VHH binders against p46559. Designs and how they scored, part 40

Target 1, 369 residues: p46559
Amino acid sequence: MTAIEKFFTEKSPDSEQVLLKVIELGIDFLGGEWKNVDKSQVNVSRVHGGQSNHMFHVTSSTSATPYLLRIHRQPPSQVFTDTVNLAIFSERGLGPKLYGFFEGGRMEEFLPSKTFDVNDVLVPENSRKIGAIFPLYHSINVPVSKSRRCVHLMREWLNGYESLGGGDYEILPTTVNYSDHPKSVSIKDLNHEIDNFEKWSTEIFEHTLVFSHNDLASTNILELNSTKELVLIDWEFGTYNWRGFDLAMHLSETAIDYRVPFPPGIKMNGDLIDNPPNIQIFCEAYVEADKKLKNRSPSDPTAEVKALIQECQFFWPLTNLFWALSAMKHSLLKFENGVDLDVQARDRLAVYFHLKPRSQKIYEELSKK
Short names: E, the ipSAE of ESMFold2; O, the ipSAE of OpenDDE; V2, 0.75 times the mean of E and O plus 0.25 times the DockQ between their complexes.

## First folded at step 11 (VHH)

Design t6 (framework vhh_7nfr_2; at its last look DockQ between E and O 0.06; V2 from the best seeds 0.00; counts 0 for: pae E 6.5 > 2, placed apart)
Fold by ESMFold2, look of step 11:
Structure t6 (fold): chain B 369 residues (1-369), chain A 125 residues (1-125)
Amino acid sequence: as target 1 above (369 residues)
Amino acid sequence: QVQLQESGGGLVQPGGSLRLSCAASGFTFSSYAMSWVRQAPGEGREWVSSISGSGGSTYYADSVKGRFTIARDNVKNTLYLLMDSLKSDDTAVYYCARSYTIEYGRGKYYTFDYWGQGTQVTVSS
């Protein structure tokens, strides 16, 4: 751990040392509003949970601008990507304002809000709102590498798993009830799966390349208390990618319950794994918003929606493979985030192999044309 | 007139056990999360444990996990803290607090709006 991480994790948020430190940060990054704030006027609340950062909500009884303080738990390269992505979308009004960053942490806008859960996402009107947001950021030319896709991060995780001593991976036991997956997979097998999906995606869907969030689970969607507008947070996995992966990630995450407060800390909702009830409404909203944004009027909107649903179904298993590989590597690092990462990896691998035949059929159908 | 009244504190030996109780009145008890918070002499308040309104979800500070158990009886409107394997570092005034879990993204935090008067726990070494 860095010195700053140790400071904020080992001291009480209401200790004099922490109160003085957050005033110092307020002065340094938000300016004179914080200069005359006394420690007795400051409240610091630790935000528990999350996977990437220690978070603190910092407020005062003055007019000084409150802020969310993030103290990083992850390697500097992941921190850099997250911070750059936040800065880009902050400047465009698509995320919280970035107030400042420093080695080991950052300060950003705290948004008085309700965090969505799966039930919120599945409400039809919310599904429509969410579907309409994707084209907004998919249409932006973000000035980062277009060659670095989700499959490259997946390869980095698999290589990391191997370098940490990982080998063949047993898929059982799982919490899902499937039998149409291998009992174990080798690193070579998993590289083959990544390579196949990259080949398939590039051949059929390269024209769909957009800057993608890649992690739009319900918990990364905030509904503002004041306006009821939706704001997306936690852009740390943002890359150029095939849009269908971004859409499928959102849809497939409706089957995942991360709010289990005891081991394994995660549960798959079997009713939602391959048949989310919101896919039609979500895809309709995407097509309509994309049409308006691009000023186009296709003659067969029903066919466009059907094609987009097929696109989501194609990428669905890849979203599970993505998180399985992350979980495999981070399990060997003994990363603790309240989730049994081997249970996550096993369940997601089982789902991946269960759904892969559908993706292969879609590839074969589309490659014939 | 929300009221929270703690009881069950006292002097115990290291390794000993205590059960704290908190009688709640003036609100619909089962609709609110409840928490235990402690304060040692000369130190700030330390969150100890929380339990959901239904009792289905429980949460613990790392310093007490595996040693303390929070429970509630929604018929008797009573919150409990079962403390085992007590250490001298557990010496504090223990407060019952009405609380909420607030979610922000994947994170959660607890806020507390009503407090009891506290009960003293002293662990001799």
Scores: ipSAE 0.022, ipTM 0.459, lowest interface PAE 6.5, mean pLDDT 85
Fold by OpenDDE, look of step 11:
Structure t6 (fold): chain B 369 residues (1-369), chain A 125 residues (1-125)
Amino acid sequence: as target 1 above (369 residues)
Amino acid sequence: QVQLQESGGGLVQPGGSLRLSCAASGFTFSSYAMSWVRQAPGEGREWVSSISGSGGSTYYADSVKGRFTIARDNVKNTLYLLMDSLKSDDTAVYYCARSYTIEYGRGKYYTFDYWGQGTQVTVSS
């Protein structure tokens, strides 16, 4: 735990220490408007239901600009990526403004909004909106490596798992009812899976590389109270990947609820995994928005939509493998009780192996063309 | 400083009832979900129940569902666990824990950052 994290977690938001600290931060990053703010004029409230319990909404009864204070709990690498991405988006007006960052935290524009839950993302209109937003973000040119980060991360996590003493991993699904998976997988097996998908993806989808969110779960979608527009947040995994991977990531996440405050802390809906109800609407919206964005001539989108759906389907299992590997590694770090990462890993692996044959078929079909 | 102090534990016969309390201080109590976690001898910690900051949502382990009731008084900064129909298997040290969410590779995971010292509950004939 960082010093600043300790500071904000051990003290009450209404404590004098916290009030003075947020004034200090306001002064440092927002400037003179906070210089005349007295602690009695400041209100610090924890933001619930959003990203983390380490977020605070800082307001004053003055004209001082309110802000969201975020104290990081992510690994440094993710913090870096998230900060850089947020900075870029901030400058481009694509998300909350970044007012400042410091060691262990950052100050952001507070956006009155509702965070989507697992039900919100299943609403057809919301799915359409989300699909329509993706082209905008995918069109952003971000000055980061254009390498396929998902593959790198998977390998990194797997290596981490091994380094932490992980061995053969038994697949025992808990929340999903798939049985067409191996009983266990070795590190070698998992590496082979990564290699295969890398190969397949490179051969047939290399031309689809875009800057991607790579983690668009419901909790990372805000609906603005004022305009009802959607804003994508939490770009800590924001890197270049195959378009279909990013889209499939979101679609696959619509079946998963992480807002489970009790063990195992995750719930998967198997019915949604096999057949996401809004994939058609989502992809139609994407194609339409993309055409508009690129000033393409109007044309029948049917074939393109179909192709995009197939692309998403191809990457669907890979998204599960991606997070399974993450969960495997992090489960070994023995977080205190709350979330069972092994359950997540096992369930996702089960999903992966269940869906993998479809991806292989798609590869075979597309590779012949 | 965040402090959690459990009380109310004791010896009770099977079928009996106990009420545990956890006094919280050093943080805005209502802003945090709170949980009860127990640890039986030789066993790992087992989640028992959780309650949202507002108290509007409660969650229970299957093993205690229907028998235990979690509650909180945000004015008194106190967490409660009403335990009815106690069984021998309920024998454990019961801990009060402050719950919070973390982001680690994935969405928001609930974990615990502060714990009380625990109170012993013994169910024995």
Scores: ipSAE 0.043, ipTM 0.417, lowest interface PAE 2.8, mean pLDDT 89
ESMFold2 (binder alone), look of step 11: mean pLDDT 84; pTM 0.839

Design t8 (framework vhh_7nfr_2; at its last look DockQ between E and O 0.03; V2 from the best seeds 0.00; counts 0 for: pae E 9.7 > 2, placed apart)
Fold by ESMFold2, look of step 11:
Structure t8 (fold): chain B 369 residues (1-369), chain A 125 residues (1-125)
Amino acid sequence: as target 1 above (369 residues)
Amino acid sequence: QVQLQESGGGLVQPGGSLRLSCAASGFTFSSYAMSWVRQAPGEGREWVSSISGEGGSTYYADSVKGRFTIARDNVKNTLYLLMDSLKSDDTAVYYCAREYTIEYGRGKYYTFDYWGQGTQVTVSS
């Protein structure tokens, strides 16, 4: 843990030392209005930022610009990528403004907003808005590796799980009602699953590479209080990837309810696992927005929508394997994030194996053409 | 001004029972979920139990499930923890905490924005 992380985690947010530090940061990065702020006028509140960051909302009773302070827990390379992604979207007006960054942290715009939940994303108007925003983000050229995909992070997590002493993983008990999965999986089994999906994806969908969010659960979608426009946040998993994974991640997460109190902090909705009700509307909105963005007429709009749905269905189980591997590793690290990581890993593995035959069938159909 | 004050701690023998209370003031008590969190000497804080604002939903850590009962009285603005079958592992300072979830992105957390001063529970041997 860095000195700055220790400072902000071991001291109370209302301590004199923290209040003076956030005034100093305000002066250094936001300038003059913070110079006249007294510590008695400052409020610092902890904000939940997932496993990767400690987050604080810094405000004052003055007109000084409030900011979100993010103190990193991640390795330096992951911090660099997250900051580069934010800076790129900030400069394009597509996300929170980046006010500054320093060793171990950054300052960004706090967006007064409503965070979406799983019910919000299923409202047809919202699903259409979300589908329509993806093509803009997918069109952006980001100066990062185009050869690293979701599977590289999955391999890193699986290797990390093994190096922490992990072995065969028991899938039961689960909260989903399936029996068409193995009782346990080995590290070798999981490596074979990753390898097979990478082979299939590269053979059939390599032409669909775009810069992807890779984590667009409902909680990463903000509806701005002022304009009701949607803003996507937390690009820490942003990489080039097959667009179908990015879209399937959003769609598959509609079956996952994180509003369940810990324990377990997670619930899968079995009715939505293989076909969310919004997939048609979402994919229609994507195709229409992509057409407008690229100034093209679709050759057969119904066929394009059908093909995009098929792409989403192909990648659907891979999104569950992705988070299962993350949960397996982080469970051994004993992280506290409001979710029972073993429940998540077991359920997502069960879903992965349940849905995989559909993906294999899609691969076989498309590889014949 | 938000205030939380625990009471009811003490020394008890293994297998015994104890009832903790937390008096709340300075906020609309029924609008907030409330939790009990404990801290044994030299340990981090451990979440024990939570109850929704209107009292309809209750949640327990595996270590206390079946032995502890959380309750609230929204007329008296009081949170309770009924502890039965106490073990030496239950020795800790028990804190009453107001849940406040600030959701901004993935990784839904329950944070605690106000805490009581704590009450000591000691289970001998």
Scores: ipSAE 0.006, ipTM 0.225, lowest interface PAE 9.7, mean pLDDT 84
Fold by OpenDDE, look of step 11:
Structure t8 (fold): chain B 369 residues (1-369), chain A 125 residues (1-125)
Amino acid sequence: as target 1 above (369 residues)
Amino acid sequence: QVQLQESGGGLVQPGGSLRLSCAASGFTFSSYAMSWVRQAPGEGREWVSSISGEGGSTYYADSVKGRFTIARDNVKNTLYLLMDSLKSDDTAVYYCAREYTIEYGRGKYYTFDYWGQGTQVTVSS
């Protein structure tokens, strides 16, 4: 725990110390507008909701610019990535402005907005909007490693799982009704799965590497109150990956509800897993937006959309494997008031093995071309 | 400087009991959840039990539920693990660890930022 985290977690938001500290931060990063702000004019409210870093909404009764204070709870590596990404996005106007960053935290623009839920992302128009926004982010050149980090993370998590004493993992689906999966998988088996997808992806989709969000669940989508525009947040997994992986990640997440108020706290909709209703609209919107962005001549997008859908389908199981491995590792640790990670892992593995043959088929088809 | 020091380990017969202690210093003890983690020979570290800062909430691994009791004395800055009905499978080095909450992806997880040196528990006939 950083000193600043300790400071903000041990003290009440209305404490004098906190009030003075946020004024200090305001002065340091936002400048003179905060110099004349008295502690009596400041309000610090903890932002609650979901699994987030320590977040505080800092406001004043003056003309001083309010801001969101984020105290990190992430590993340093993620903090670094997140900070870099946010900085770039800030400069490009693609998200909340970054006012400043410091050890253990950052100051951000507060964006009055609604966070999407599992129902919001299923609305066709929203899916269209989301699809249309992806090319903008995918077109960004971020000065980070162009390596495919999803593969690295999967291996890291699997290694972590093993290091924590994890062994063969029994697949017992809870919220999905698939049966075409092995009873259990070994670490070796899972490594083999990673290797295969890496191979396939490298051979077929290497040319599609883009800067990716890699975690675009509903909770990471904000609808601005003022403009109703969508803003993508939480880029802690923002790295270069195959385009289809990023898109499939979002699409696959639309089938998952993490806000189930009773155990296991997660529900996967099997109908959405097999055929998300909005995949066509989503991909059409992507292709159209991408063409526009790249000043491409108008042409019949049918073939391109079809290809993109196929690309998403190819990566669909991999997104599940990705999070399954994460869940496997983290299930060995204490998890508070959240999703049953074992259930999540098992269900995602079931989905993975169910969909994997389709991916293999796609690989075989595309490798012949 | 944060320090954690385990004690109370030893050799015990199956079915026996042990009480582990962890002396904490260098931080506000009551402000942190604490955990016991064990590592058996050739195995990875396994979370055993956790207790909230104020002691109001306790958590146990399935493997030790009903047999182990975690407790703390915030006045003495000491964490305890009462181990009853010990089994051979409980043989491990037991570590006291300070919990640290992290956000990873969409999850809030408890990890550990400080560890003791560990105390050996051997259950053998």
Scores: ipSAE 0.032, ipTM 0.508, lowest interface PAE 2.8, mean pLDDT 90
ESMFold2 (binder alone), look of step 11: mean pLDDT 84; pTM 0.841

## First folded at step 13 (VHH)

Design u1 (framework vhh_7nfr_2; at its last look DockQ between E and O 0.05; V2 from the best seeds 0.00; counts 0 for: pae E 11.9 > 2, placed apart)
Fold by ESMFold2, look of step 13:
Structure u1 (fold): chain B 369 residues (1-369), chain A 125 residues (1-125)
Amino acid sequence: as target 1 above (369 residues)
Amino acid sequence: QVQLQESGGGLVQPGGSLRLSCAASGFTFSDYAMSWVRQAPGEGREWVSSISGSGGSTYYADSVKGRFTIARDNVKNTLYLLMDSLKSDDTAVYYCARSYTIEYSRGTYYEFDYWGQGTQVTVSS
């Protein structure tokens, strides 16, 4: 792997070599604040970084600015989008400051904060705050490609699955309790599902294209200790997309707990899979914030909220298909992780087929104009 | 510093019972999932059982389901493993381990960051 990943994996965080290296990085990217810091004044501690990164909180007993050091486990091309998106939103005050990036890593602002879990998201006051954030970044004209959508990534993953020798995929056994899905699906079947949703979405929701996070699970939401403001992190799936997908992704993730520290490493809450209790207040907050941001008054708020809920419900199964395809491909790559990727793929496919009829009905209703 | 201290191991006849304990200190015990992992002579480590921080969710390896019960006392900062219907395959050193999760793109990875010294369980034939 990269030289810098090797350095930080082979050496203890409290070793002299690591302490001197983080001082060097501090000088290089943050400047003279770090110039006279001695290694005896430095603390380097590991923080949660997932499979994609080694993460270290770097502090000193001086006034030098602490920083979060992120050392990528993945090739630079796979983290490019996250870094570019972080830089764009950092400049707008919508995320951690980006202090610097280099081959194999980056330095960013450490934000004393609480990371949300699904219970935090479901608190009504938090759902309102989260719903109000989406229009802020949905309104920004981000200078990235507008031709890439969620379906592009889905096709890449399905093609990757096939090229790795994948074939027909068996949906059973699942941990969810649905029976209205096929026993297995072919690659051709899955391409047909992607094509149908792309056609439907383009016909009735093309006017809703905005820059989207596309991965706003609870773990990507920080509440700042000082201000209680919410900060969104991990923009690696950020791209232009239909806003309903972005909203449905957030809502559908409330049913899924990735923090189970033992096999299978994932737990789906059947009570929440299609009925999150926060959808009404979330969508109300979105509509209210969008109107304030656009400085416009004449609308039927009840009808707008109902329409937005319908957008979320339309894209709901697509969010499950999206992650099912990712899990199918990555299971063939034999990633060591805390999640049984076949359990995730099977459950998500079952949910997709269970919810798809609702999306088809919505398409039929809206296509009649 | 984080410390985990197992006790309660010993020699037992087939079909017998033991209760293992793990005293925890140096961290907020109720914030962490806890696990039991065992290692038989000449074998790799085998996950046995886990319990959530609150104690509300419990998990077991297939080899011990129905025979072992994991529990915790968040007031006494103690993890337990009640072992019933013991058989020769259960002979091992049993370790208490603190669990954590590692985030990964859309997946969550888990690992054990602190381990006790282990306690020997021997089931005579």
Scores: ipSAE 0.000, ipTM 0.221, lowest interface PAE 11.9, mean pLDDT 83
Fold by OpenDDE, look of step 13:
Structure u1 (fold): chain B 369 residues (1-369), chain A 125 residues (1-125)
Amino acid sequence: as target 1 above (369 residues)
Amino acid sequence: QVQLQESGGGLVQPGGSLRLSCAASGFTFSDYAMSWVRQAPGEGREWVSSISGSGGSTYYADSVKGRFTIARDNVKNTLYLLMDSLKSDDTAVYYCARSYTIEYSRGTYYEFDYWGQGTQVTVSS
């Protein structure tokens, strides 16, 4: 535990010491009106969020700029990448402003906003907005490894699964009704699947590598109260990847509800998996926004949109394999997060094998061109 | 170099108690969550318990909740597992693992990056 974590965890937010400390931080990183703020004018409220951080909303009755104080609970190695990402996004106006960082924490812009739910992302206009915002993030050059980290993670999780004593995995779908899957898959089989997709993706889509979110579920989308603009958050999986993988990740997540209040805590909508309702408008918006961003001349987007849809379709099963492998590993650790991880793994594998033939067909078609 | 070394395992009768220790070195001990994971013969590894870096938060698997207590001494760089009311099903190799939390949109998980060699716990009449 860092000194600052200890400080903020052992003391009440309304304690004089905390009030003085947040004033000090305000002065140090924001300056201005914070220099005139008295402790009696300051309010510090706990923001409940993930277990990885302590968050406080710091406000005053003055004109001093309020801010979100984030105190890390994790080791520095885990916050490094996030800090870099946040800094870049801040500079580009693509996320909360980073006011400052220090050992064990950071100060961020507080964004009054609504977090999207599973219904919000199905609204066509929201899908359009999300599609349009992706090119902005995909255009960022982040000084991290340009390797396709999704492949690495899949292999790592699979190895982890094996190391934890995992063996052949029986596929018994629970929330989906697919049957065109093997009864069981071995570790070798799964490695082969990873290898094939890596090969196909590298051969066909290597030119599409972009910095990717790789986890754009509804809960990672904020709608600003003031402007109704969308902001993407939680870049913990932020790494370079194939564009289509990142897009397909979001699209595939729109079919999944993790907020089921009873076991298994997850539900997949097969109809949305087979026929995502907003894929067209999403891809249209992406293409249009990308053209604008790149100062391309106006042209008929039909062919490009079609191609992008195909690209998303190609990567769709891989996103399911990705999370299946994660779930497989973590299920062995018996961690509960409200979702039955075995059910999730089985269902995602069922989806994977159901959609895989389409991807293979796409590869075959594109490889001949 | 990160090193973890478990000790305290042994043979105990059902209903008995054991105290496991894990000596840590090669890193700032208090900066990391620590965990116990066990592996029974023929079974996969099972998460048992975790404790935050400060020791302020503890987590237990349902199978051991109410019976086991995880603790740490950050001055001594030592992790402990107090095991009470031991059952035959608790028989396993117990591993100490350095842990960290990953928060995903769909949940929070512990990951492990370093493991000890393990200590054998056998519960038998």
Scores: ipSAE 0.026, ipTM 0.456, lowest interface PAE 3.9, mean pLDDT 90
ESMFold2 (binder alone), look of step 13: mean pLDDT 83; pTM 0.837

